# VH-VL binders against eRF1 methyltransferase catalytic subunit MTQ2 (MTQ2): the designs that were tried, part 1

Every score and structure here is a prediction.

Target 1, 221 residues: eRF1 methyltransferase catalytic subunit MTQ2 (MTQ2), of Saccharomyces cerevisiae (q03920)
Amino acid sequence: MLPTPYVKCDYDKVYEPAEDSFLILDCLEKEHDFLKQKFGNRLAIVCEIGSGSGIVTTFLMQNKIIPQENSIHLAVDINPWALEATLDTAKLNSCKSSFLEVIQADLNSSIRNNQVDVLIFNPPYVPAECVPDVPGSREEADQWLDLALLGGKDGMAITDKLLRQLEQILSPDGVAYILFCARNKPKEVIKRFVDTYKWNVKLIETRKAGWEVLSVYSFTR
Unless a header shows other numbers, all headers, positions and changes below count from the first letter of the chain; antibody chains aren't numbered by Kabat.
ipSAE, averaged over its two directions, is called F for ESMFold2-Fast, E for ESMFold2 and O for OpenDDE. V2 adds 0.75 times the mean of E and O to 0.25 times the DockQ between the complexes of E and O.
[cut] marks letters that were taken out.
Atom coordinates printed by the task and the answers are left out, and those that the model quotes come from them; centres of patches stay.

## First folded at step 17 (VH-VL; from x4 with heavy chain Y104Q)

Design z3
Fold by ESMFold2, look of step 17:
Structure z3 (fold): chain C 221 residues (1-221), chain A 123 residues (1-123), chain B 107 residues (1-107)
Amino acid sequence: as target 1 above (221 residues)
Amino acid sequence: EVTLKESGPALVKPTQTLTLTCTFSGFSLSKYGMGVGWIRQPPGKALEWLANIYWDDDKYYNPSLKNRLTISKDTSKNQVVLTMTNMDPVDTATYYCARSYYRQWSGYPFDYWGQGTMVTVSS
Amino acid sequence: DIQMTQSPSSLSASVGDRVTITCLASQSIRSYLAWYQQKPGKAPKLLIYKASSLQSGVPSRFSGSGSGTDYTLTISSLQPEDFATYYCQQYYDTPLTFGGGTKVEIK
């Protein structure tokens, strides 16, 4: 089993690694041989949307899921505290930061062009009346955490937006790993997605977390 | 102001089915996260959770009651109904309904309670 | 099922005393722990949620602490209105389970 990165950041401002984070790490470990076979002999662009503490991006880098000579890591978050935390976590775990770029952006607004080979997305999946507004200043810590968690109607407002643009984000051989909770009704979501885009969608792992069931699916052409 | 009130028979005979209604005001089960649960307390004993129902019709039951329970809601009437089959004298208790809010992976504790209704199971 | 073991089952105390009640979970509940107060003939009243967060309108002499499996309710200076039975409840996983209760009696 591959080592989990050490994380040290302000959890009042940045989403603390939790059962959903660890499920994603386990899925990436399970997918290690597949990703190495597919991307280990070419330049690969690896993007995490919603990097938060940086635990997922750092896990990929420190364990060389794709060899460093063949990978460029992009970590995207709208929360400026999360971008700082991502850089700090990579440094804390002796990762070479010159192969990591952090980008402040809403969702994938700067990551189109069919260039992403590996996409990881732990979305704000919790059902809510609406998606929270982006905070007006860095110091509105409680609002940054809500933005990481609350996903509007059925918890799918942000995830649906990403799914509709996935074809424009992923390279021809690209793969996306996306997390869902049971309240998102992922089987129904995937049925609609496959009917629209004709992609291969595979359940990687499912895990109980509290009262909820989490699942991670891979999306490939 | 949030209020909940339990209604139903005060006396049932062994083997009969108990039907309890929770009527509430000051909140709606159409609101994301909102839910209602049922809890009972035998005389002089501790509290025992029975069932919860949430805005999205998701339902949770105490497995120790082995499929004796059915919970349902009527959002337009602000009502939640609990049915318990095959009543036994050990089911004699005060029955409460209470509000719960669901967040992330769990339902949060009961912040508003009804006054309770005593149900006696006796020949 | 997550079993909640509450201790003591009863205690006697005087007005002004510091009172401590313990609740042990059979597995980690990650601070998803509530405390309730119940007076005879009344419904329970929520005091503490998420192990340490004080419910609105609850006096500041009540506090909660703990993590993992071990949790504590503290009343820093017992008042006459605090003589009641106290229950812990975990809400980390279903079934929701309560402790057996702690009756706080006047000495």
Scores: ipSAE 0.398, ipTM 0.740, lowest interface PAE 2.4, mean pLDDT 89
Fold by OpenDDE, look of step 17:
Structure z3 (fold): chain C 221 residues (1-221), chain A 123 residues (1-123), chain B 107 residues (1-107)
Amino acid sequence: as target 1 above (221 residues)
Amino acid sequence: EVTLKESGPALVKPTQTLTLTCTFSGFSLSKYGMGVGWIRQPPGKALEWLANIYWDDDKYYNPSLKNRLTISKDTSKNQVVLTMTNMDPVDTATYYCARSYYRQWSGYPFDYWGQGTMVTVSS
Amino acid sequence: DIQMTQSPSSLSASVGDRVTITCLASQSIRSYLAWYQQKPGKAPKLLIYKASSLQSGVPSRFSGSGSGTDYTLTISSLQPEDFATYYCQQYYDTPLTFGGGTKVEIK
């Protein structure tokens, strides 16, 4: 079992690693050989959208899921506190030999098209009345946390936005790992990608985590 | 100040339906994450969770009693109603309503409780 | 369902004693554990949430610890008003489940 990074951040401002985060780590561990084989001999761009505490990005770097000499890590988050946390977490876990860039942005708005080889997305998936607005200042800590959690009426508002742009985000040989909860009705999403878009979608991990049934799927062309 | 109060019959006959109402103040079920649950306690026994309802009308039931339980809310009246069908003497207990939350992938403990209402099922 | 096994069922103690109550979950509940105090004829009162967080207004002599499946409630120095029944409760998953309770009696 690959070690879990140590995280030190203000959980009043940044999403605390939870069952969803850990499931992503397990997924990446499971996919380690695959990713190494596929991207280990070329430069790969690894991008996490919604890096939060930085635990996932740090896990990728620390454990060399893709060799350090073959990887560039992009950690994207709209929450400025998350960017700071991601950097701190990376430093805490001696990831100095890895190339990491943190980017403040809404989803993939700042990412160039068709460049991401590995995409990790742990979306805000909790059903809510509406998707929260982006806070106007850094001091609105609670609102930043809500952004990390709340995904609209069916919890898919943000996920759907990303999914619509998935082809644009990924390199031709790219792979995306996306987390779903049962309430998101992932089967419908998968059916669309498989039947309509002719993508390859694979269930990597599934786990009942408290009140939620979480699953991680891989998406490839 | 948060308060909850249970109301309903003190005596129910076997096979009849129990209807309990929780009237609360100091909070609203229109607020995201807010929830109300029902817990019962037979005399001298441990607590047993019955059902929860949340702001979005999401409902959770104890599976052992699911077919007998219905929980509903009237947000405008600050009320939650629990119905339990086919009552049996074994259902004799003090019934509590309590405030809870749903946040961050799980429920929340019950931080405010009503005083409870004793319900006796007897012929 | 997650079973909560609470121990002991009862204990006798004196004022000033250190009291420890344990709760074992049938599976990991990842610190989603609460402790309640209940006095006769009264509703339960929340003492601890998330295994170790003290509820507002609760005396500091109460503390909670544990992780995974094993949790403990500790009263560092038992006071006269602490004689009551205590319950653990997991809220990691539904159905919500309580321990069997621990009655703390005066020795």
Scores: ipSAE 0.320, ipTM 0.759, lowest interface PAE 2.5, mean pLDDT 93
Fold by OpenDDE, last read:
Structure z3 (fold): chain C 221 residues (1-221), chain A 123 residues (1-123), chain B 107 residues (1-107)
Amino acid sequence: as target 1 above (221 residues)
Amino acid sequence: EVTLKESGPALVKPTQTLTLTCTFSGFSLSKYGMGVGWIRQPPGKALEWLANIYWDDDKYYNPSLKNRLTISKDTSKNQVVLTMTNMDPVDTATYYCARSYYRQWSGYPFDYWGQGTMVTVSS
Amino acid sequence: DIQMTQSPSSLSASVGDRVTITCLASQSIRSYLAWYQQKPGKAPKLLIYKASSLQSGVPSRFSGSGSGTDYTLTISSLQPEDFATYYCQQYYDTPLTFGGGTKVEIK
């Protein structure tokens, strides 16, 4: 079992690692050999959208899921506190030898097309009336937390947005790992990608978290 | 103001089906996250959860009674209906409907309750 | 199913007393615990949610604590209106389960 990073984060401002986060770590561990074989012999762009506490990005770097000499890590988050947390967490776990860039952005708005070889996305998936507005300042801590949780209608508002951009984001042989909860109806999403878009979608990990059944799927062309 | 009120028969014969209706106000099951649950309490006994229904029509049942329970909602009427088949004297209890809310990982506790309706199962 | 073991089943106390009720879950419920107060002939009233959060309108003399499997409801200074039966409830997982209740009686 690969070690879990220590997190340095203010949980009043940044999403605390939970079962969804840990499920992603397990997914990456499970996919370690695959990722090494596929991307270990070239320079790979690894991007996490919604890095939050930085636990996932740090896990990737610390455990060299892709060798550090062969990887560039991009941690994207709209929450400025998450960016700080990501950097702090990386430092705390001695990831200095890894190339990490933190980017404040809405999803992939700052990422070039067809560049990302490995994409990790832990979306806000909690159903809500609407997706919260981006706070106007850093001081609105509660609102930033809501952004990490609330995913609008069916909890899929943000996920759908990302899914629509997935082809544009990923390199030709890129892989995306996306987390779903049961209420997101992942089977319908998968069916669309498999049957209509002719993508390869694989269930990597599944876990029950309270009432929720969480799953991580991999997406490839 | 949030209110809930249970309605249904006060007396049910064994083997018959109990149908209870929860009529509520002050909230809507069209609101995301909103839910309503049923809880019963035999006289002098502890509370027992029966079923929950949520805005998206997701339903949860007590496994011990699952085969006997059906929960449904009519959002337009602000009503939730619980049916329980094959009633037995052991099912004699005060039945409550209560509001809940689903956010992350789990539901929310019941913050508003109806007054409860006593249901006696007897020949 | 998660079993909730509540203790004691009953206790006698006087006005002004500090009262403590405990609830033990058969497995970790991650603070997804609620406390209710129920008076005879009335529906339960939510007092505490998420183990330690006070429900709106509930007097501050009520407090909840605990984590993992062990939780406690405390009434710092028992008032006449506090004589009732109290229930814990986990809502971490279904089925939702309640404790057996604790009847707080006048000494």
Scores: ipSAE 0.542, ipTM 0.828, lowest interface PAE 1.3, mean pLDDT 94
Fold by ESMFold2, fold request of step 22:
Structure z3 (fold): chain C 221 residues (1-221), chain A 123 residues (1-123), chain B 107 residues (1-107)
Amino acid sequence: as target 1 above (221 residues)
Amino acid sequence: EVTLKESGPALVKPTQTLTLTCTFSGFSLSKYGMGVGWIRQPPGKALEWLANIYWDDDKYYNPSLKNRLTISKDTSKNQVVLTMTNMDPVDTATYYCARSYYRQWSGYPFDYWGQGTMVTVSS
Amino acid sequence: DIQMTQSPSSLSASVGDRVTITCLASQSIRSYLAWYQQKPGKAPKLLIYKASSLQSGVPSRFSGSGSGTDYTLTISSLQPEDFATYYCQQYYDTPLTFGGGTKVEIK
């Protein structure tokens, strides 16, 4: 199995890698041959939305999951501490020569139209009454962690925004990997999504994490 | 500030259905993460978990009680109700309600408890 | 289901003694372990969560340690008010399960 990146950052400010992070890594490893076959002969743009500690983006770069050396990795996060952590994690794992760009943005302000070949999204999936406001300062650490966790009604507020824009985000051959928890009711969400849009959706893996069940689905045209 | 109080009958006859109400203040089940659980303790014996309910209406039950349990909430009244069917003398215990905060993958331990209510099952 | 085995079932100790109570889980619970104190006639009180984190208002003579399947509650210097029964509880997975309890009696 492929090595897990070493991560060192301030977990009071940045979401600590956990069972959801490791499930995504395992799914990307499982999908390695598929991604290599699909993008091995061309440059690819790989985007992680909500990069957090940088563990997922670094895993992709470290292990050459997307094999073309000049492929571009975009790590998007609204949390400025997460952007710093992503750069630091890449450096700690010898990924300095990779094409990595970090972008401070929320979901709906940095998406490039039809250019993303591989999208990875570990959303704030925890149900809450509302999505938290963006903190007024970098130093409000607990508020940054709330943004990483709390996904509003049914835990789907942010994920639903992404799904509605997916056609505009992905390139013609693009694939998205999106994580859900059982409280999100992913089978119902996917049925609604497929009834509205022409996408192929595949369950990659399900994993029990404490009291919760996590799942990762791939979305392709 | 945070308080919970159990109410219900002190005496129940075998085969009857027990209904217990937990009335609480200082928090709301409309708030993210908030939940209430029920725990019982037969006289002189260890604690036994019964059920939890959380703000999003997710419910967790002790499977050893063979679906005898139903937990529900009334958020506007700050109440959680536990119903236990087909009561038997072995169900004689002190019944507690307690607060549990859910974070991400699990409910956290019970940080505030009611005083408990003794329920005796006897003819 | 995760079984919690607590030992000893009872002990007697003097004021000032160091007291250690152990709790063994039937599988790894990743430090999702709590300790409760219950005095006679009262509801339990949470002492420790996440194996080693002290609940607010709990005296510093209480501490928790352990990992995996093996966990320990320590009272560094027993006080008269520590006469109680102590329970461990795992909250890693449902159903939530408690240990059988340890009754601490002051000599």
Scores: ipSAE 0.358, ipTM 0.721, lowest interface PAE 2.9, mean pLDDT 88

Design z3
Fold by ESMFold2, fold request of step 22:
Structure z3 (fold): chain C 221 residues (1-221), chain A 123 residues (1-123), chain B 107 residues (1-107)
Amino acid sequence: as target 1 above (221 residues)
Amino acid sequence: EVTLKESGPALVKPTQTLTLTCTFSGFSLSKYGMGVGWIRQPPGKALEWLANIYWDDDKYYNPSLKNRLTISKDTSKNQVVLTMTNMDPVDTATYYCARSYYRQWSGYPFDYWGQGTMVTVSS
Amino acid sequence: DIQMTQSPSSLSASVGDRVTITCLASQSIRSYLAWYQQKPGKAPKLLIYKASSLQSGVPSRFSGSGSGTDYTLTISSLQPEDFATYYCQQYYDTPLTFGGGTKVEIK
């Protein structure tokens, strides 16, 4: 139904849109009416953490999933190549009339003011011994891609960090969409989160991708 | 230089448990994506996949073997061990271990193989 | 489980011949298909992955094609060292499954 943005960037340096990216697009399309009803009468701040190629942020802007014209879209990534790709993707899809800001930051280090109305996070969810170090220069392409993929123990090191901060990130009516793989054991993670914070967590969609099962959950107060 | 080598008994009696060890070099199972699998081939017959184990200790088994299989790893020794219970003469085969690389959401095909070890199941 | 039907089960060919081997999957495997070569008394050797990608060190006379359920391995000009048994294997889903094999013999 809703058109997928055209993406053209250097996939040696930026995570190529893949099944996880497209699952998030499908979830946002499924949630379109909900988001319009929730934010249609006010300006909203929309934040994508780990914007990568910019396909998700551009999808939101291109299709006016958040309908108010002057709503702010923030695209956060530690990878400087991803920030450039995000701006380029938005331009390629005629999103120049939208308010888009790109921010080079580690996770949400600059965003803890209860201002984000819609948060989207496709974390580095692949289990590894540890989370990789941030590359020393922007030209170390292979290391930037590893940061997009490797999420430490159980693939949850980065995601757990974000979950502990959701109360400081989301506005009172805010919603977060977070992607998991089966190796992350999302049902157990969500049980612990709900036991701690008493939030409403809903499975939006699940999809088999090769040997893995991916899922996206919404988090609301 | 990647190498794998199978070791274990050449002869097993029916009902006994087979234990095979794959010793490898040139890669580490602690590295993201690395895995080892086991494949067997009865004399004159096709290849049959048995089990895979990956760097994150995720394991995959051929369900047709009715829970007869256990795969485990010892990363410090560069070893993977396959145990197969209740051996029967139909299990007579050459057993191979081989490397599989997991990337994104799938295990890639086996790019390096051991030489194989023949296991005969008879009285 | 995804069943792999490989044909023919055997064939005879001469040096220089073009040889084609086919695999049919019981459902779409989205090009997650590999081809192996196995010589007598030796372990299999990976030739092709992702249906059409040539493994490093494999001669360019080997090629793979196909999509969905139908896949082929082609040897454009058969050489003496190519007489072997060839197996396809899907890795789209577990359990991993192999075709029955195709024995390529000297004519």
Scores: ipSAE 0.108, ipTM 0.639, lowest interface PAE 4.8, mean pLDDT 88
Fold by ESMFold2, last read:
Structure z3 (fold): chain C 221 residues (1-221), chain A 123 residues (1-123), chain B 107 residues (1-107)
Amino acid sequence: as target 1 above (221 residues)
Amino acid sequence: EVTLKESGPALVKPTQTLTLTCTFSGFSLSKYGMGVGWIRQPPGKALEWLANIYWDDDKYYNPSLKNRLTISKDTSKNQVVLTMTNMDPVDTATYYCARSYYRQWSGYPFDYWGQGTMVTVSS
Amino acid sequence: DIQMTQSPSSLSASVGDRVTITCLASQSIRSYLAWYQQKPGKAPKLLIYKASSLQSGVPSRFSGSGSGTDYTLTISSLQPEDFATYYCQQYYDTPLTFGGGTKVEIK
């Protein structure tokens, strides 16, 4: 078992690590040898969309899941509290030798250049009538947590946006890890995606979390 | 403000199908997280959970009874319907509907209950 | 299925007494536990959720504690209106399961 980063931040403003976070960590640990073989001998760009507390990005850095010394870690979030928390978590876990840049952006708007080698996305997957509005200022903190959770119709509004742009995001050898819950109906989503694109989609792990079932899939060309 | 009320037959013959309707006000099943469940209580005995249905039409059944139970909703009428097949005298109980809120991982405890309706299975 | 064992099955106490009711789960339920009060001829009423959070409108003499598998409902100073049967219920996983109940009678 690879060590889990220590996280301490204001959970009124930033999504607290939970079963979905830990499933992603376990998937990345399971994929360690694959990622090392695929990217370990070259500069790799690793991007997490929706970094939240920074636990996933910090896990990657502290455990050298991508072993190349100059791997570049990008942590993207629209929530300014999450960006701050990501930097703090990396510092708390002694990740000063790794390159980390935090980017305030809506989804993937800053990364559509076919250069991301490893993409990790824990989307707002909870079904709701609509996706919440972006808060007008950082002191509207109660609304930032809703943005981390609520994914609109079937919980897929934000994830569908990303899936439509995966070809523009990933490098030719890139891999994306995306989390779903059962209410997202991932088998149907995967079928539609594969019918539309000629990509390889693989279930990495599934886990019961309370009444919910979570799953992580890898997407490769 | 929030109210729920059960309606249906007070007497059912063995092997017949029971249909119970929960009519509620003060909340809507179109709103994220909202749900309704059914619980029964045989005379002098403990409570037994039967089924829940939530705003997104997701349904949960007691596995010991799931081949006998069907739960459905009509959001426009503020109604939830429970159907239970092949009734037996041991199914004699007070049947309650109650509100449950679902968030992220779990359905929360029942915060508002109907008054209950007694269903007797005999003759 | 998660079994809930509730004790005692009944008790009698005087007004002003401290009353304690115990609920044991067959596996950890991570504080996903509720307590209900049911008066004769009435539907249950939610008192406590998440093991220790008091439902709105419930008197502060009611409190809940515990974690893992062991949970307790306490009434710090019993009042005449507290005559009822009390049930615990886990909601960590389906099927939702209730304890057998504790009947509290005022002497």
Scores: ipSAE 0.221, ipTM 0.666, lowest interface PAE 3.9, mean pLDDT 88
Fold by OpenDDE, fold request of step 22:
Structure z3 (fold): chain C 221 residues (1-221), chain A 123 residues (1-123), chain B 107 residues (1-107)
Amino acid sequence: as target 1 above (221 residues)
Amino acid sequence: EVTLKESGPALVKPTQTLTLTCTFSGFSLSKYGMGVGWIRQPPGKALEWLANIYWDDDKYYNPSLKNRLTISKDTSKNQVVLTMTNMDPVDTATYYCARSYYRQWSGYPFDYWGQGTMVTVSS
Amino acid sequence: DIQMTQSPSSLSASVGDRVTITCLASQSIRSYLAWYQQKPGKAPKLLIYKASSLQSGVPSRFSGSGSGTDYTLTISSLQPEDFATYYCQQYYDTPLTFGGGTKVEIK
């Protein structure tokens, strides 16, 4: 079992690692050999959208899921506190030798096309009336937290947006790991990708978290 | 103002089916996250959860009673219906409906309750 | 199922007293715990949610604390209207389960 990073984060401002976060870590551990085989012989771009506390990005770097000399890590988050947290968490876990770039952006708006080899996405998946607006100031802590949680209709508003851009984001051989909850109706999403788009989609991990059944799927062309 | 009210028979014979209706106002089951649950309380005893239903028609049942329980909603009427089959004197209790909410990992506690309706199972 | 063990089953107290009620979960419920007050012939009333958050309209003399498996409801200064039965409830996982209740009686 690979070690879990220590997190340096203000949980009043940034999403606290929880069952969904830890499920992602387990997924990456399970996929470690696969990722090493697929991307270990070249420079790989690893991107986490919604890095939050930085626990996932740090886990990737600390445990050398992809060799450090062969990887560039991009941590994207719209929450400025999350960017700080990501950097702090990385430093706390001696990841200075890794190539890490934190980017404040909405999803992949600041990422070049077709360059991401490994994409990790822990979306705001909680069903809500609407997706919250981006706060106007850093001091609106509760609103920043809501952005990490609330995903609009069926909790899929943000996930769907990313899914529509997945082909554009990923390199030709790229792989995306995306988390779903049962209420997101992941089976319908997967069916669409498999049957209509002819993608390869695999269930990597499933876990019950309280009332929720969480799952992580991998997406490849 | 949020209100809930239970309605149904006060007396049920053994083996018969109990049907209770919860009529509510001040909120809608069309709203994301919104839910309604049923809880019962035998005289002088503790509370027992029976079932929850949510805006997306997702349903949760107490496993000990799952085979006997059916929960449904009519959003247009602001009603939730609970049916319980094969009633027994042990099922004598005050039955409550209450509002809940689903967010992350779990539901939400019951923040608004009906006054409850006493159901006696007797020959 | 998560069992909720509430203690004591009953207690006697006077107006002005500090009252403490404990609830123990059979497994961690991650603060997804609620406290209710119930008076005779009435429906339960939500007092505390998420272990320590005071429900709107509830007097500040009520407070909740705890984490993991151990939780406590405290009434800092008991008032005449506080004589009732109190229940804890976990809502971390289904089935939802309640404690056995604590009856707070007049000494």
Scores: ipSAE 0.524, ipTM 0.822, lowest interface PAE 1.4, mean pLDDT 94
Fold by ESMFold2, last read:
Structure z3 (fold): chain C 221 residues (1-221), chain A 123 residues (1-123), chain B 107 residues (1-107)
Amino acid sequence: as target 1 above (221 residues)
Amino acid sequence: EVTLKESGPALVKPTQTLTLTCTFSGFSLSKYGMGVGWIRQPPGKALEWLANIYWDDDKYYNPSLKNRLTISKDTSKNQVVLTMTNMDPVDTATYYCARSYYRQWSGYPFDYWGQGTMVTVSS
Amino acid sequence: DIQMTQSPSSLSASVGDRVTITCLASQSIRSYLAWYQQKPGKAPKLLIYKASSLQSGVPSRFSGSGSGTDYTLTISSLQPEDFATYYCQQYYDTPLTFGGGTKVEIK
């Protein structure tokens, strides 16, 4: 079992690591041999969309899930507090020799060049009437947390947007790891995706979290 | 101002089906996270959860009663209906409806309650 | 199912006393614990959620603490309006389950 990064940040402004975060860590640990075999001998671009506290990106770097000498880590978040937390978490866990760049962006708006080799996305998967507006200022703490959680209709508004763009994001050999909850109806979503894009989609891990059931799927061409 | 009110028969004979209606105002089940649950309390005894229903029509039932309970909603009327079959004198209780907000992992505790309606099951 | 064991079942106290009520869960509920107050002939009233968060409009003499399986409601200085029955409830998983109640009576 690989060490979990130490995280210390303001949880009023940044999504606190929780059952979904830890499921993703376990998924990446389970996929370690696969990722090392696939990307270990070449330069790999590793991108986390919605980095939050930085726990997932730091886990990747800390444990060399992709060998450090061959990896560039991009952590993307619209929340400026999350970008700061990501840098702080990396420092707290001695990841100073890893290449990490934080990018303030909405979803993947600055990353559409077919160059991402490993994509990790813990989306705002909670069903809501609509996706919240991006806060007008850094100081709207409750609005930043809502943006991290609320995924619109069926909890899929943001995830569907990413899935439609996945072809433009991933490199030819790229893999994406995307988290779903049961309310997202991932089996139906995946069926529609595979019918449209002819990708390979594999269930990596599933876990009960309170009243909810979480799952992580890998997406490859 | 959030209010909930239970309505239904005060007396039910054994084996009959109980139908209770919760009518509420000050919130809507069309809004994200909103839900209503039913809780009962036999005279002099503790509270017992029965069922919850949420805005997305997800339903949760007490498994000790699951074959007897049906919960449904009519969002346009601001109503939630609980049906409980095969009533028995041990089901004599005050029945409450209450609001629950669902977020991420679970339904949150009941923050607004109706006044309750006493249902007596006897021949 | 997660069983909630509440103690004591009743207690007698005077105005001004410090009162503590405990709930023990049969497994960890990760602070998904609520406390309710119920006066005779009335519906329960939510006091505390998430083990320690005070519901709006609830006096600060009420506090909650605990984690894992062990949780406590404290009334720091009992007032005449606090004589009631108190229930804990876990909401970590379904079925939602309540403690057996604690009746707080005038000594």
Scores: ipSAE 0.315, ipTM 0.716, lowest interface PAE 3.4, mean pLDDT 89

